# VHH binders against FH protein interacting protein FIP2 (FIP2), part 13

Target 1, 298 residues: FH protein interacting protein FIP2 (FIP2), of Arabidopsis thaliana (Mouse-ear cress) (q9se95)
Amino acid sequence: METSSNLSSMVRLNIGGKKFCTTIDTLTIREPDSMLAAMFSGRHAMCQESKKGYVFIDRDGKHFRHILNWLRDGVIPSLSDPDCSELLREADYYQLLGLKDGIKDSRKEVGEVEAELTRIDIIKCIQTERVRFRGVNLSGIDLSKLDLSLVDFSYACLRNVFFSRTNLQCAKFRNADAEGSIFHNAILRECEFTSANLRGALLAGTNLQSANLQDACLVGCSFCGADLRTAHLQNADLTNANLEGANLEGANLKGAKLSNANFKGANLQRAYLRHVNLREAHMEGANLGGANMTGAIR
Short names: E, the ipSAE of ESMFold2; O, the ipSAE of OpenDDE; V2, 0.75 times the mean of E and O plus 0.25 times the DockQ between their complexes.

## First folded at step 7 (VHH; framework vhh_gocatamig_d2)

Design g3 (from f2 with S30D D31F S53E D56S F100Y D102S L104D; at its last look DockQ between E and O 0.02; V2 from the best seeds 0.00; counts 0 for: pae E 19.6 > 2, unsure alone 60.9 < 65, grease 25 > 24.2, off the site)
Fold by OpenDDE, look of step 7:
Structure g3 (fold): chain B 298 residues (1-298), chain A 121 residues (1-121)
Amino acid sequence: as target 1 above (298 residues)
Amino acid sequence: EVQLVESGGGLVQPGGSLTLSCAASGSTFDFYTLAWYRQAPGKKRELVARITEGGSTNYMDSVKGRFTISRDNAKNSVYLQMNSLRAEDTAVYYCATPSYTSYDYSWSDYWGQGTLVTVSS
């Protein structure tokens, strides 16, 4: 009789193609305010029908084992910096606050400069007119879901900052260091990222329409499904960037570095691809209708 | 388990318009990428349109300018506005949650039952 009760609590998950098995308790107890907890707390119909199938989550499953282990035992994994950043992105997506904090704390021990301001400080500041955070170190802080439109972050240290679902319309990030920052689903329309370091940043699902990313370091960035219409990407470094399914209609990529960039299924209609090297770019399914490819190397 | 239910299919004349709807059950609709697929008789299922959780859209070439995918998170719904319909658009249309790693693949854990769209004179 005890064996039947354990089966009823089993959850099968498919995370981006990777399958996992866990329990309702694992998903709901440690991080009760997380997305996973919300999904499986029984409050939503999703929990009742799980008896016969996998619950699909459209995310990279690479580090999901670490998420599950965290939920089980509360241990922060020892990972390389890149992997840690990836895990942090996932933790942010699932709103695993404890895990996020744990990861951040573990990095602090490695000599990362502490943020000069807290989230609360920022909130207080943005309630005032003409907020500027130029040159401020905000590394590792959570600014998700805030309205930070028109804020000037130029020359700021924004490493590993969480900007998920943040309104940053017309914000300025000139020469900002935002390596590893998470902008997932943020509004970044008309933002200025000129010469910014966005290495490894998560920009998936963002609205970057008419954003200026000229001369920006975008190495290893994820732009999956991002709106980059009419964006300025002149001379940007998009090496190893993932632009799968991104909308780059009318975008200017003149002189951009595109080595191993993934443009699978991207819309590049009327894009300016002048003087780019596409030999190492993944262009499968990309729409290049009307694109200006003068001087492009194919 | 996410249940997807399509509606809005039917018979339409060439040049006509239809709006397909897909209602999803459950919470956290806002974190799913959604897509419309279609399968014509004797043909492989193909991706028609996708919309990310952030609202970015992508379309197959043959439907660009004619079809519009949109979503309403408050209603847990995704829509496909189809204009200027052609005979070749005749198919069963499916709502689904495509994989994050490959939007072009027809792989999804959750599929609707489909709604038939017939474009005929």
Scores: ipSAE 0.005, ipTM 0.247, lowest interface PAE 13.9, mean pLDDT 85
Fold by ESMFold2, look of step 7:
Formats: structure tokens, C-alpha cells, sequence
Structure g3 (fold): chain B 298 residues (1-298), chain A 121 residues (1-121)
């Protein structure tokens, strides 16, 4: 006499062509609010009829074994960053909150500034196509040594971001908040910083040739030795900025606020200094050959 | 004051070529980015190509590979080499200095008078 226990709660799954066998208990107990639990709660008929085909789920099955091991044993897999990111996407799809939290908690570094995306998320986005991070909060993350040329960060919160050795040529930062960000050895040629907040940013020695900094807040920035040739600085706020030794040849500083700005040894040849107050700035050793100072206060 | 003077427009057959020139005068800063726009009858003015003082270029999708923008900073001149011309390229072409307040450089602070390019059989 065959008991109902011989018709165990086995479930056959086909995840994008990859086949798995597990139990209803595995799929439902550890993560009762998951998509898998919802699909298989009270669906014992599938295991009752062992001749039925597989339950198909149109997802990549590459990492599904890790989901099953989490559901079985509560184990968080140790995976490389690419594989871990792929698993996180699958965990999100199946609404496996416990697995998502376990992975994120074990890999999260403690930071002073909150961020919405990780460095790995950024890398994956830029590898697939040119991408826009408009309005996103990336504060405190490490974006060093990436090619982020032409990337759109307009309106993003980028406080205290590490951009060291990053290629940002032609990137867009319009109205972005990049207060305190670090750009050591970054390439910022032809960047769009219109109306950006760069208060206290460290841009010493950077290549800012032809960058657009119009209306930007540059209060307290370090530009020591930076290359700002032909940069657009109209109406920028350079209060307390350090431009010692910077090259501003041909730069447009029309209407810029220069209170306590340090231009010692700066090259301002052919710069446009219309309607600025130079008496507020420190100009010792600055080269003003050919500069247009019409309407400037000296 | 900035002055932009276009030349080189005319009538050309489909598949033909033209070179547009723009002579710019005014302060050096006014020519940091130079661009060509076009306006077909009844349509809005659209950006065709732009070039920065440093030589960085950008093109609208429909002209990529057919048009080449270049500039001579010493002469404050910008050029648009137009090859493999199509009927859809028929427009008045304007030399311009794109506005830096426009996020994608869709607007300009200064415009020339325009030069007509007509592509027809």
C-alpha cells in the first residue's frame, strides 16, 4: 500500500533551460514572501504528478544553485564581483530579501556619505552603453581609474566622490553637487560644470582645459597647478579658491567672485577679467600679459 | 561684438559634395565652441555638428560619416565638409556659437545669416 509520502513535495524547475530539482519546503520556508514562495505555496499537485513537465521560469539559470543553497541552508555564497552582481539581480527578481540583505551586508563598506549605487553598478552600466546618472546619489563612492568620458552626471549628488585618475573628458555635471570630491590626476578636459557645486573640491594638477565652469560654486577649491587654459569661469564663485601656479591663459573670468582667491604665480595671459574685483585677490607673481581687465577693480 | 559670416552654399545633385565656411570675428572666447546648425523649411533649427577650440567634435546621427567639421583657430574659421548629400540635407545652414547654458548645446548665443544648401535632381 503506497503512502502519500512517496509522492514527495518535489519540484522540477527549468530556469532558462537549466534544470533543477528541489522541494516545496525549500522554495517556501526560508523566504515566505518571495516570488518562489508565492508560486509554490499550495501547489503540491505538481510534485504529485511526477510525469508532468518542468515549471519554466524565463530567467538565466547560471546562479540559481546559489539561490537554492540559500533557501536550503541560509548560506551566502562567496562570489567574484561580476557573479555576485548577477546573483543580486536574480535575487531581486525573485524578491529574496534575506539573500539580498545578506549579500549586501557582508560586502558593504561603512561610509560617512550615503550612496544609491555601488562602484560595480557604475562599471556595469558604462560597459553596456553610454549611460546617464542624472539625479542619482553617488556620494562617497570610489569612481577612480574609470573611463567615464561623456557620462551624464547632471543634477547628481557626488559629495566626497573619489575621481582620482578618472577619465571624465566631456562628462556633464550641470547642477551637480560635487562638494569635497577628489579629482587627483583626473582628465576633465571640456567637462560641463555649469552651475555645479564644487565647494572644497581637490582639483590640483588636473587638466581642465576648455572646461565650462560658468556659474559654478568653486569656493575653497584647490586648483594648484591645474591647467585651466580657455576654461569658462564666467560668474563662478572662486571665493577662497587656491589657483597658485594654475594656468588660466585665455580663460574667461568675467564677473567671477575672487574674494581671497590665490592667484600667486598663476598664468593669466590673455584672460578675460572684465568686471572682477582684483583687489580682493592675491596676485603676487601672476602674469597678466594681454589680459582684458575692462571694468575690473584693481 | 561677434560676427559670423557663412559661405559656400549652393545647388548640388544628390550624392554630391559641398564645403561650407564660416569666418568668425570678435573676442577669442566667443569662439570656444563653433557649430553648424540647419533649418529646413517648416522645421525647427537643429544642431548638425560642433567642434571645440581643442578639436573635439560631435555630429547628429544622420550626418555621421558623411559630414566633417573642422576649424582653423588662427583664422577663427570653421568648416563643414558635406559629402554624399541627400535631399533631406536641403536647408539653410547657420554658423553659431552654442550656448553654454544649454545642457546639450542645443541653443546658441550668436548666429550667422545663413547659407542655403539645396540638394535636388
Amino acid sequence: as target 1 above (298 residues)
Amino acid sequence: EVQLVESGGGLVQPGGSLTLSCAASGSTFDFYTLAWYRQAPGKKRELVARITEGGSTNYMDSVKGRFTISRDNAKNSVYLQMNSLRAEDTAVYYCATPSYTSYDYSWSDYWGQGTLVTVSS
Scores: ipSAE 0.000, ipTM 0.110, lowest interface PAE 19.6, mean pLDDT 78
ESMFold2 (binder alone), look of step 7: mean pLDDT 77; pTM 0.781

Design g4 (from f2 with D102N L104E; at its last look DockQ between E and O 0.01; V2 from the best seeds 0.00; counts 0 for: pae E 19.5 > 2, unsure alone 59.7 < 65, off the site)
Fold by ESMFold2, look of step 7:
Structure g4 (fold): chain B 298 residues (1-298), chain A 121 residues (1-121)
Amino acid sequence: as target 1 above (298 residues)
Amino acid sequence: EVQLVESGGGLVQPGGSLTLSCAASGSTFSDYTLAWYRQAPGKKRELVARITSGGDTNYMDSVKGRFTISRDNAKNSVYLQMNSLRAEDTAVYYCATPSFTNYEYSWSDYWGQGTLVTVSS
């Protein structure tokens, strides 16, 4: 039997019926935080499978050649507006933040506001212990996998920022606009979100223990499986929020707006639910042992 | 403390050229992103061009192909070569490092007096 080291780097992909051939290095080096890098890094089962056949991904393969050429040599394709929008959707799905940034730069429309700082600028600032970004516009940038603990983002515009796997312990977001931002697997323990706008933010699975979300807009947020033990949610707007399976033990929800909020299977043991309207929430399977519901509408 | 001194502004005809320069102090300053901003009368200050420590550049759309930002790290200096100038480029130009600037301190100790560029027919 001959073992060829060259063949161990080859990857065959089937993207919605369209077939591609590339290398592990291509899929992992330029965008190390991408879904593709995660799928094909090291000991991952997909990495082993790539040596024995096509790895299937259930996505439209129409623009995947552009993704591969970006990963190979950094080329930003010149596409019409409809095709460019379609590619942007696929780049978002695969978490290809460099490609998204490049596409946005080439597409610029009248009146569009650019981020004031790059990811590298942020890294240099935290290395010098300058940890205040108050009032800055960083919308759309990738801040994933950084240690931003204790950083002050108060009053910043942080729309659609990627905070995935970021350490934000004790960071400040007072009055920040973080609409649509993504916090997958972020550490948010003891963060200060007082009066922040987090409309539509993705916080599923996050560690939000003792975070202060008082007066925050949390409309349409996903907190599925999040750890919110002892969090401060007084007067927060949780309209349409999804807290399915979240751990809210000891959390303070006094006066929170819970219209159409989903607490299915949530742990609300010893939570403070004073002056809330629970009849408008979905509480199937929620654990309310020891909860203080004085003045609640049941 | 960081001190930024802009120079090179002046009066030019449409289609003319100018080179702006900015000298900075500080041992770590050459490793930061450097940028030029401008403020026209009655308008907000806007980012014109930036250059990273690695030499990567970014420009506002209206100046792409006409302006070139460059840096000399040995002298802690940044330059803006402005070609094919238009009346709309008339403004006070400011040098800054975006890493120190935020909305709260946009007129803080990190902004100089600027250098006036006037493009008149």
Scores: ipSAE 0.000, ipTM 0.114, lowest interface PAE 19.5, mean pLDDT 78
Fold by OpenDDE, look of step 7:
Structure g4 (fold): chain B 298 residues (1-298), chain A 121 residues (1-121)
Amino acid sequence: as target 1 above (298 residues)
Amino acid sequence: EVQLVESGGGLVQPGGSLTLSCAASGSTFSDYTLAWYRQAPGKKRELVARITSGGDTNYMDSVKGRFTISRDNAKNSVYLQMNSLRAEDTAVYYCATPSFTNYEYSWSDYWGQGTLVTVSS
């Protein structure tokens, strides 16, 4: 009888091709406000992948074992800095706030350079009329869900900063270092990212309409489902970037580096794709209607 | 390299009509979006009309219904038919290959030398 009850609570997950088995309790108890909790608490309809009953989540499964272990026992894994950053991205995606905090705390113990300002400090600052964080080191800070519209972050160190669901409309990031930063579902309309380093940044679900990303390093960035309409991407480095399902209508990608860029299902209508090399880009299902492809290598 | 040469400008009375022409050099004319810009004395250059390689057209609000942009790929030419001309239409008109246009900025790879249109009684 006990075995039957345990089976009824069993959950099979397919995370980006990696299969995991866990329980509803594991997914719902420790982080009740997380995406996973929401998915399996009965509040939302679950999508089953196959006849085998797997729930598919289209994310990298590399660190998902750490997520599950966290949910089970609350233990923060000891990882390298790059792996920690990756795990943080996943934790943010799943909205695992406890895990995020734990990882950040663990990094502090290892002597990581502390941000010059805290989240609280920033909140205090934004309550004032003119806010500039030019050249400030805010690395690793959580600025999620804040209204930071019109804030100047130019030349700032923003490595691994959490900007999830943040309003950053018309904010400036000129020459900022935002490597590994998380902008998931942030409002980034008309932002200036000229010459910014956004390597490995998570920009999925963002609104980047009319943003200026000229000369930006966007290597390995995720733009899944992002709105990039009329964005300036001239000479940007989009090597290994994921733009699956992104809306790039009217975007300017002149001279952009697109090696191994993923445009599957992307809308590139009326995009300016002059002098780009598309030989190594994944263009399956991309809509190129009206795109200017003069000088493009196909 | 694409060269653009405008023609057809001149003096016209209010209410009159004028057709501007722009001839482009090069073999890839059909791949380009083409546009007419104008610049009045003391004013910024502004986009008047645009026609995509696919034939889609856009106009500034003040010229809608009066101006018509068209292209002939066989002749490597773009045209601007201007009807019901007004004094405020006085400007140097430029042909261009805009690479990117948004609400604030317009980018063009190639520009002509312009042709003067004067609307005066």
Scores: ipSAE 0.000, ipTM 0.288, lowest interface PAE 11.4, mean pLDDT 85
ESMFold2 (binder alone), look of step 7: mean pLDDT 76; pTM 0.764

Design g5 (from f1 with S56D F100T T101Y D102N S106D Y108S; at its last look DockQ between E and O 0.02; V2 from the best seeds 0.00; counts 0 for: pae E 19.0 > 2, unsure alone 64.2 < 65, off the site)
Fold by OpenDDE, look of step 7:
Structure g5 (fold): chain B 298 residues (1-298), chain A 121 residues (1-121)
Amino acid sequence: as target 1 above (298 residues)
Amino acid sequence: EVQLVESGGGLVQPGGSLTLSCAASGFTFSDYALAWYRQAPGKKRELVARITSGGDTNYMDSVKGRFTISRDNAKNSVYLQMNSLRAEDTAVYYCATPSTYNYLKDWSDYWGQGTLVTVSS
């Protein structure tokens, strides 16, 4: 008799293609004001349809296990910063306030060092000659629309910094951590990003002409429509990067990792694609005229 | 002194539209990000929309496509255009700006008094 009651409370979820099983209680008790609680509290007709099958939620299911575990036991998972950020986004989507707070608190404990400078401080600094922010923590600050040309950000922590529409011509980002940073429509000509972490950064619409991105982590970056002419991308990790419509004329991609990189409609004329693996790259509509493909795996 | 003054709240029917305004003073408006928060009765305050000094915007998922945050630096004002309003959008809406330029922090530094938006038939 107890087994039948448990079956009646079972919920099947399909989260972006990942399937999960849980109970109504799990979804409704810990976070009663959440989206999930609302969905499965009987208030919405969706619960009736779920009796016959999977309830589909069009979200990334990567971290949904953590969500379910949170709902079950109230334990905040120990995750990397990127994963925490992703989970936080999902928590926000599902309106899991407790989880959100927990994640935020856990990050505080891990010492997300507050930005050492404010935007105002930076503005004051850039009015002076030879501005260096080497090794400075500027995480999360808004530096959009500023003229930061020639500024040295090498070794700086620039996680989640807003650089949108910023002039960063000839700026230096050597070994900088700029994960999740937003460079949308920024001027990045001749910037030095050698060995920088730009994981998940938004670089769409940027001018990266002749920029040095050698050995940079560019995993999951968006370069949509970016100007990367004659850029140095040797040995860069462009796994899951979006380079749709990007101009890579004359760019050097020797040894770059291009797994699942999107080059749809990209201009790769005269690009150096030596010793790259293109098997998993999306090359539809890419212009490869004059490209050096010596040693490339197709 | 930093001041934020919200306006534009009121009663609106479901599916209706409303534009909230926030007039800011006491700081260099163009240098700071702005955000709209809302707090429904019995609920925690939540971020609705954010706009950076550079004009980049971010929205909570539930309001994407319906709400638009914008700013007018010349008028030291930020706006929230709310379309296709729903009952669940009922809340006191607050304008906020950070004392620091760190988006990772709780934006609890400077708040307006709020403006009530009620979506009801």
Scores: ipSAE 0.017, ipTM 0.227, lowest interface PAE 8.8, mean pLDDT 85
Fold by ESMFold2, look of step 7:
Structure g5 (fold): chain B 298 residues (1-298), chain A 121 residues (1-121)
Amino acid sequence: as target 1 above (298 residues)
Amino acid sequence: EVQLVESGGGLVQPGGSLTLSCAASGFTFSDYALAWYRQAPGKKRELVARITSGGDTNYMDSVKGRFTISRDNAKNSVYLQMNSLRAEDTAVYYCATPSTYNYLKDWSDYWGQGTLVTVSS
């Protein structure tokens, strides 16, 4: 009787100068709809070329080990907010929807609510006329890379929505529940977030110039490197928020709750910091030149 | 005190044109984005067009190609050229700067009277 070996072909990867070795099965089975699966399936030229040596991918390889461990074993890494945002960026690039969902689920502290509309439904609506999605439940859907400027999401349930690279200029989120939603590389200039729940949302690297976040819940949000110039943050709850390296020049933080907020290296020049408790915040390297600190605790 | 005063509204026939003007005072005009908003009867106020301090423009989809926003920093003025007007464009039009809005609790604390545009035969 013969024994057959079902060997998955070895693949050598060079990700931005970092070298990895894995198998075709690893790259194709867990995330069959990913770019990696497409590149290394039998229907693409890159699969045929992988047998000749290293396949080069011009991406930062810093977090690629986490991608491979997800593809191998379904492991979701525990990372700091900046590193998690970087991993999400790479997961988004490779179209690793399962990894994106896994990171979202790992951060989820709210009950499950099934979305009322799909991504396709939203696309159809915005193609025909300007539609308002007030009060609808869109939790967990992927709205990345769409032009949703001027769309009204007020009072919507938007928990764990993917808004990555979405144009949301002047969109409205008044009283919306966007807990855990992902906005990295989104355009959020002049957005209306008054009284929105953004607990745990990922807003690192976003353009939030002149956004209205007054009275918003921003507990545990990541704003690493975000542009918050002239943003309206009056009475916002920034407890445990990460604003490391953020630009808050001219922002209005009057009465904001800053318990354990991380402002390390942030630009707070000419910010309005009236009636805040800065002693509870991490201010190492923050630039407070010209800030109005009337009634602040330092 | 910041002041933005709209003018140039009126009655026009469908397909007609109007130019709205907004004169600004009380702030360093060239440092801030300016925008036009409108509110039709029974509808919420909506952004029509925006121009940044750097000159980038954005338009709502239904007016793209018909409306043009521009600014004159020497005259502290922003303009909205409205061509090919439709009945659905009937609204009160307001100008605003998002930076001055950020000092207010909601949109209504800032808005003046606006300028009415009526498109009808």
Scores: ipSAE 0.000, ipTM 0.109, lowest interface PAE 19.0, mean pLDDT 79
ESMFold2 (binder alone), look of step 7: mean pLDDT 79; pTM 0.795

Design g6 (from f1 with F27S S56D T101Y D102S K105E S106D Y108S; at its last look DockQ between E and O 0.04; V2 from the best seeds 0.00; counts 0 for: pae E 19.2 > 2, unsure alone 59.6 < 65, grease 24.9 > 24.2, off the site)
Fold by ESMFold2, look of step 7:
Structure g6 (fold): chain B 298 residues (1-298), chain A 121 residues (1-121)
Amino acid sequence: as target 1 above (298 residues)
Amino acid sequence: EVQLVESGGGLVQPGGSLTLSCAASGSTFSDYALAWYRQAPGKKRELVARITSGGDTNYMDSVKGRFTISRDNAKNSVYLQMNSLRAEDTAVYYCATPSFYSYLEDWSDYWGQGTLVTVSS
């Protein structure tokens, strides 16, 4: 029965106030390992709610039409670099690896500067010796799911690199350019990012305990839900960064730029917030118990 | 204020063993990485071993298989078990929290006096 199967497959979505209608098949087939596939593959929870009304997802819906078109027909949109970076952020959030790969391939076709080394080259290097990749251009390559602990990427060009699920514990990124790179589920404990450019990087949910981000450019970074306990953020530029729900207990933010930074619900217990300007930050629900705010502008 | 006190150094013959300990005072250090450094006469201070807050360990190549770093979060302490000692291991050993990462002058006030290990026959 056509009518019965059509009615049972419909899904209504509200993505940050933008409304969409699609099917369970669309949400589950092309990217079976995605968050959307996991969310809508069950018969009891989300399917029942989608029949009654809109399922709300608290994300920016600006580019969600591109996600649906990818899921429907495998279409990769032609977007400007800023819009493409925003779409990549959403693709990583929904764990849409196929879309992420397609966007990466499309960017190479537009004439993006090609990396000096391939993923296979990196794998060969780390199997034979601990190699320093200082100053190398690896922009755009996929380094996901590798053990790159202790590797030295200082001064490297790492723009738009995929580090998802990569072990980077104690790796060095001093003065590296990692703009737009994706670290979803990466292990970044005790990494050295002093003076690194991480503008627009996606670090949501990562473990950054005791990482050194002193003097780093973190403009527009996502740290949503990240673990930044005891991290060093002195003089870092967190303008427009999203730290919603992040754990910053004991972190040192002395002199950091916090303009329009989002700390909603963040844990800032015992953080060092000396000489920061909090007036332009969003602090709703942040826990500041025991924080040192000497010289802060409130 | 953070204070780290090293102990357990001494004079030992080649092939011998020592256990160094480091006690931290002040707030609990369970969330910090801890490390041992050493400085031989006339040489720069070098990293010997590191242990993360989650218990992962890293060693310099010359001590792998001979030295073991461990931590006891309940005692707020870190240990360095040194076996098969060699003359080149002679140095003053220091513990530190690598969470300060940089060896900037501001951080240098957190080094303790160290504990001297002398390996000689």
Scores: ipSAE 0.000, ipTM 0.125, lowest interface PAE 19.2, mean pLDDT 79
Fold by OpenDDE, look of step 7:
Structure g6 (fold): chain B 298 residues (1-298), chain A 121 residues (1-121)
Amino acid sequence: as target 1 above (298 residues)
Amino acid sequence: EVQLVESGGGLVQPGGSLTLSCAASGSTFSDYALAWYRQAPGKKRELVARITSGGDTNYMDSVKGRFTISRDNAKNSVYLQMNSLRAEDTAVYYCATPSFYSYLEDWSDYWGQGTLVTVSS
């Protein structure tokens, strides 16, 4: 007898093509003022039709599992910043105020570690005193359009820093954390990025000629149209990187991880592709003339 | 507007030494960082050395230990002592005040006429 009552409360949802099953209680109890609660509280005629099938919501279902889990247990998921932003948009759509607040609070707790220096401070430093920012936290600051050539950012925290159109020639970023940073159209010639974290960084349009990116984390980076001639990319992680139209002539990619890397239309002439796995790389239109592919898996 | 005039270039043998000078006009010389750039034939202009208003110096890796940038605020001048010169150091050398707001690839710094340094046997 108890099993029949639980079936009557089951709700089937189709969120942008992803199917979910939950209960009316899950949808209505934790966030009673939400869109979902309104939809399934019996207040609106739409609930009666749901008994016969899936209720369709034309939204991205990617993070809907997190929404359901929140509604179930009140736990804010640990997500990357981009994913958090996406989830926040969905939470806003569904008017899940508790979830929105939770995400915002979690981001606050993950304290935007306030940059230790302001843009103005940096400018002053460059002009008058120290050209070394080794180990400094500069997260989130705007350093766009500055001349920061020869500056040492080694071991610095540079998360989400804006370096657009910045001159960074011969700058050092050894072991720097520049996740999510924006280098769009920056001059990065001969920069040292050895073992740097550049996950998700925007490097489109950059000049990275002869840059050292050995052992760097370049997962999900965009190098669209970048100049990477003679760059050192040995053992770099280029998983999910976009190198569409990039110039990699003479670049050394020995041992680089190239899973799902996009080399469409890239110039890889005379590149060193020794001991790389290209099985999952997108190589359509790539120029491999004279490339050394010894030990490469195709 | 700071005007810069370079001097001291010439022909030198490999292993030789040369000192470049740059005279700056204007009353605010001491407030600006200064830099030496060079442009070799057929190559792009590159930063060689920089000195801040406070006297801190930075060098490109290829000239470290060989070149020394210094400034004399009383003379409104910046210098580049070049030792152990190599053929690859052959270029026109320019003095400039680095622009902190330029987003142009050629960095519209105030450039002088430059001084030619030729390293040849």
Scores: ipSAE 0.000, ipTM 0.303, lowest interface PAE 12.5, mean pLDDT 83
ESMFold2 (binder alone), look of step 7: mean pLDDT 76; pTM 0.767

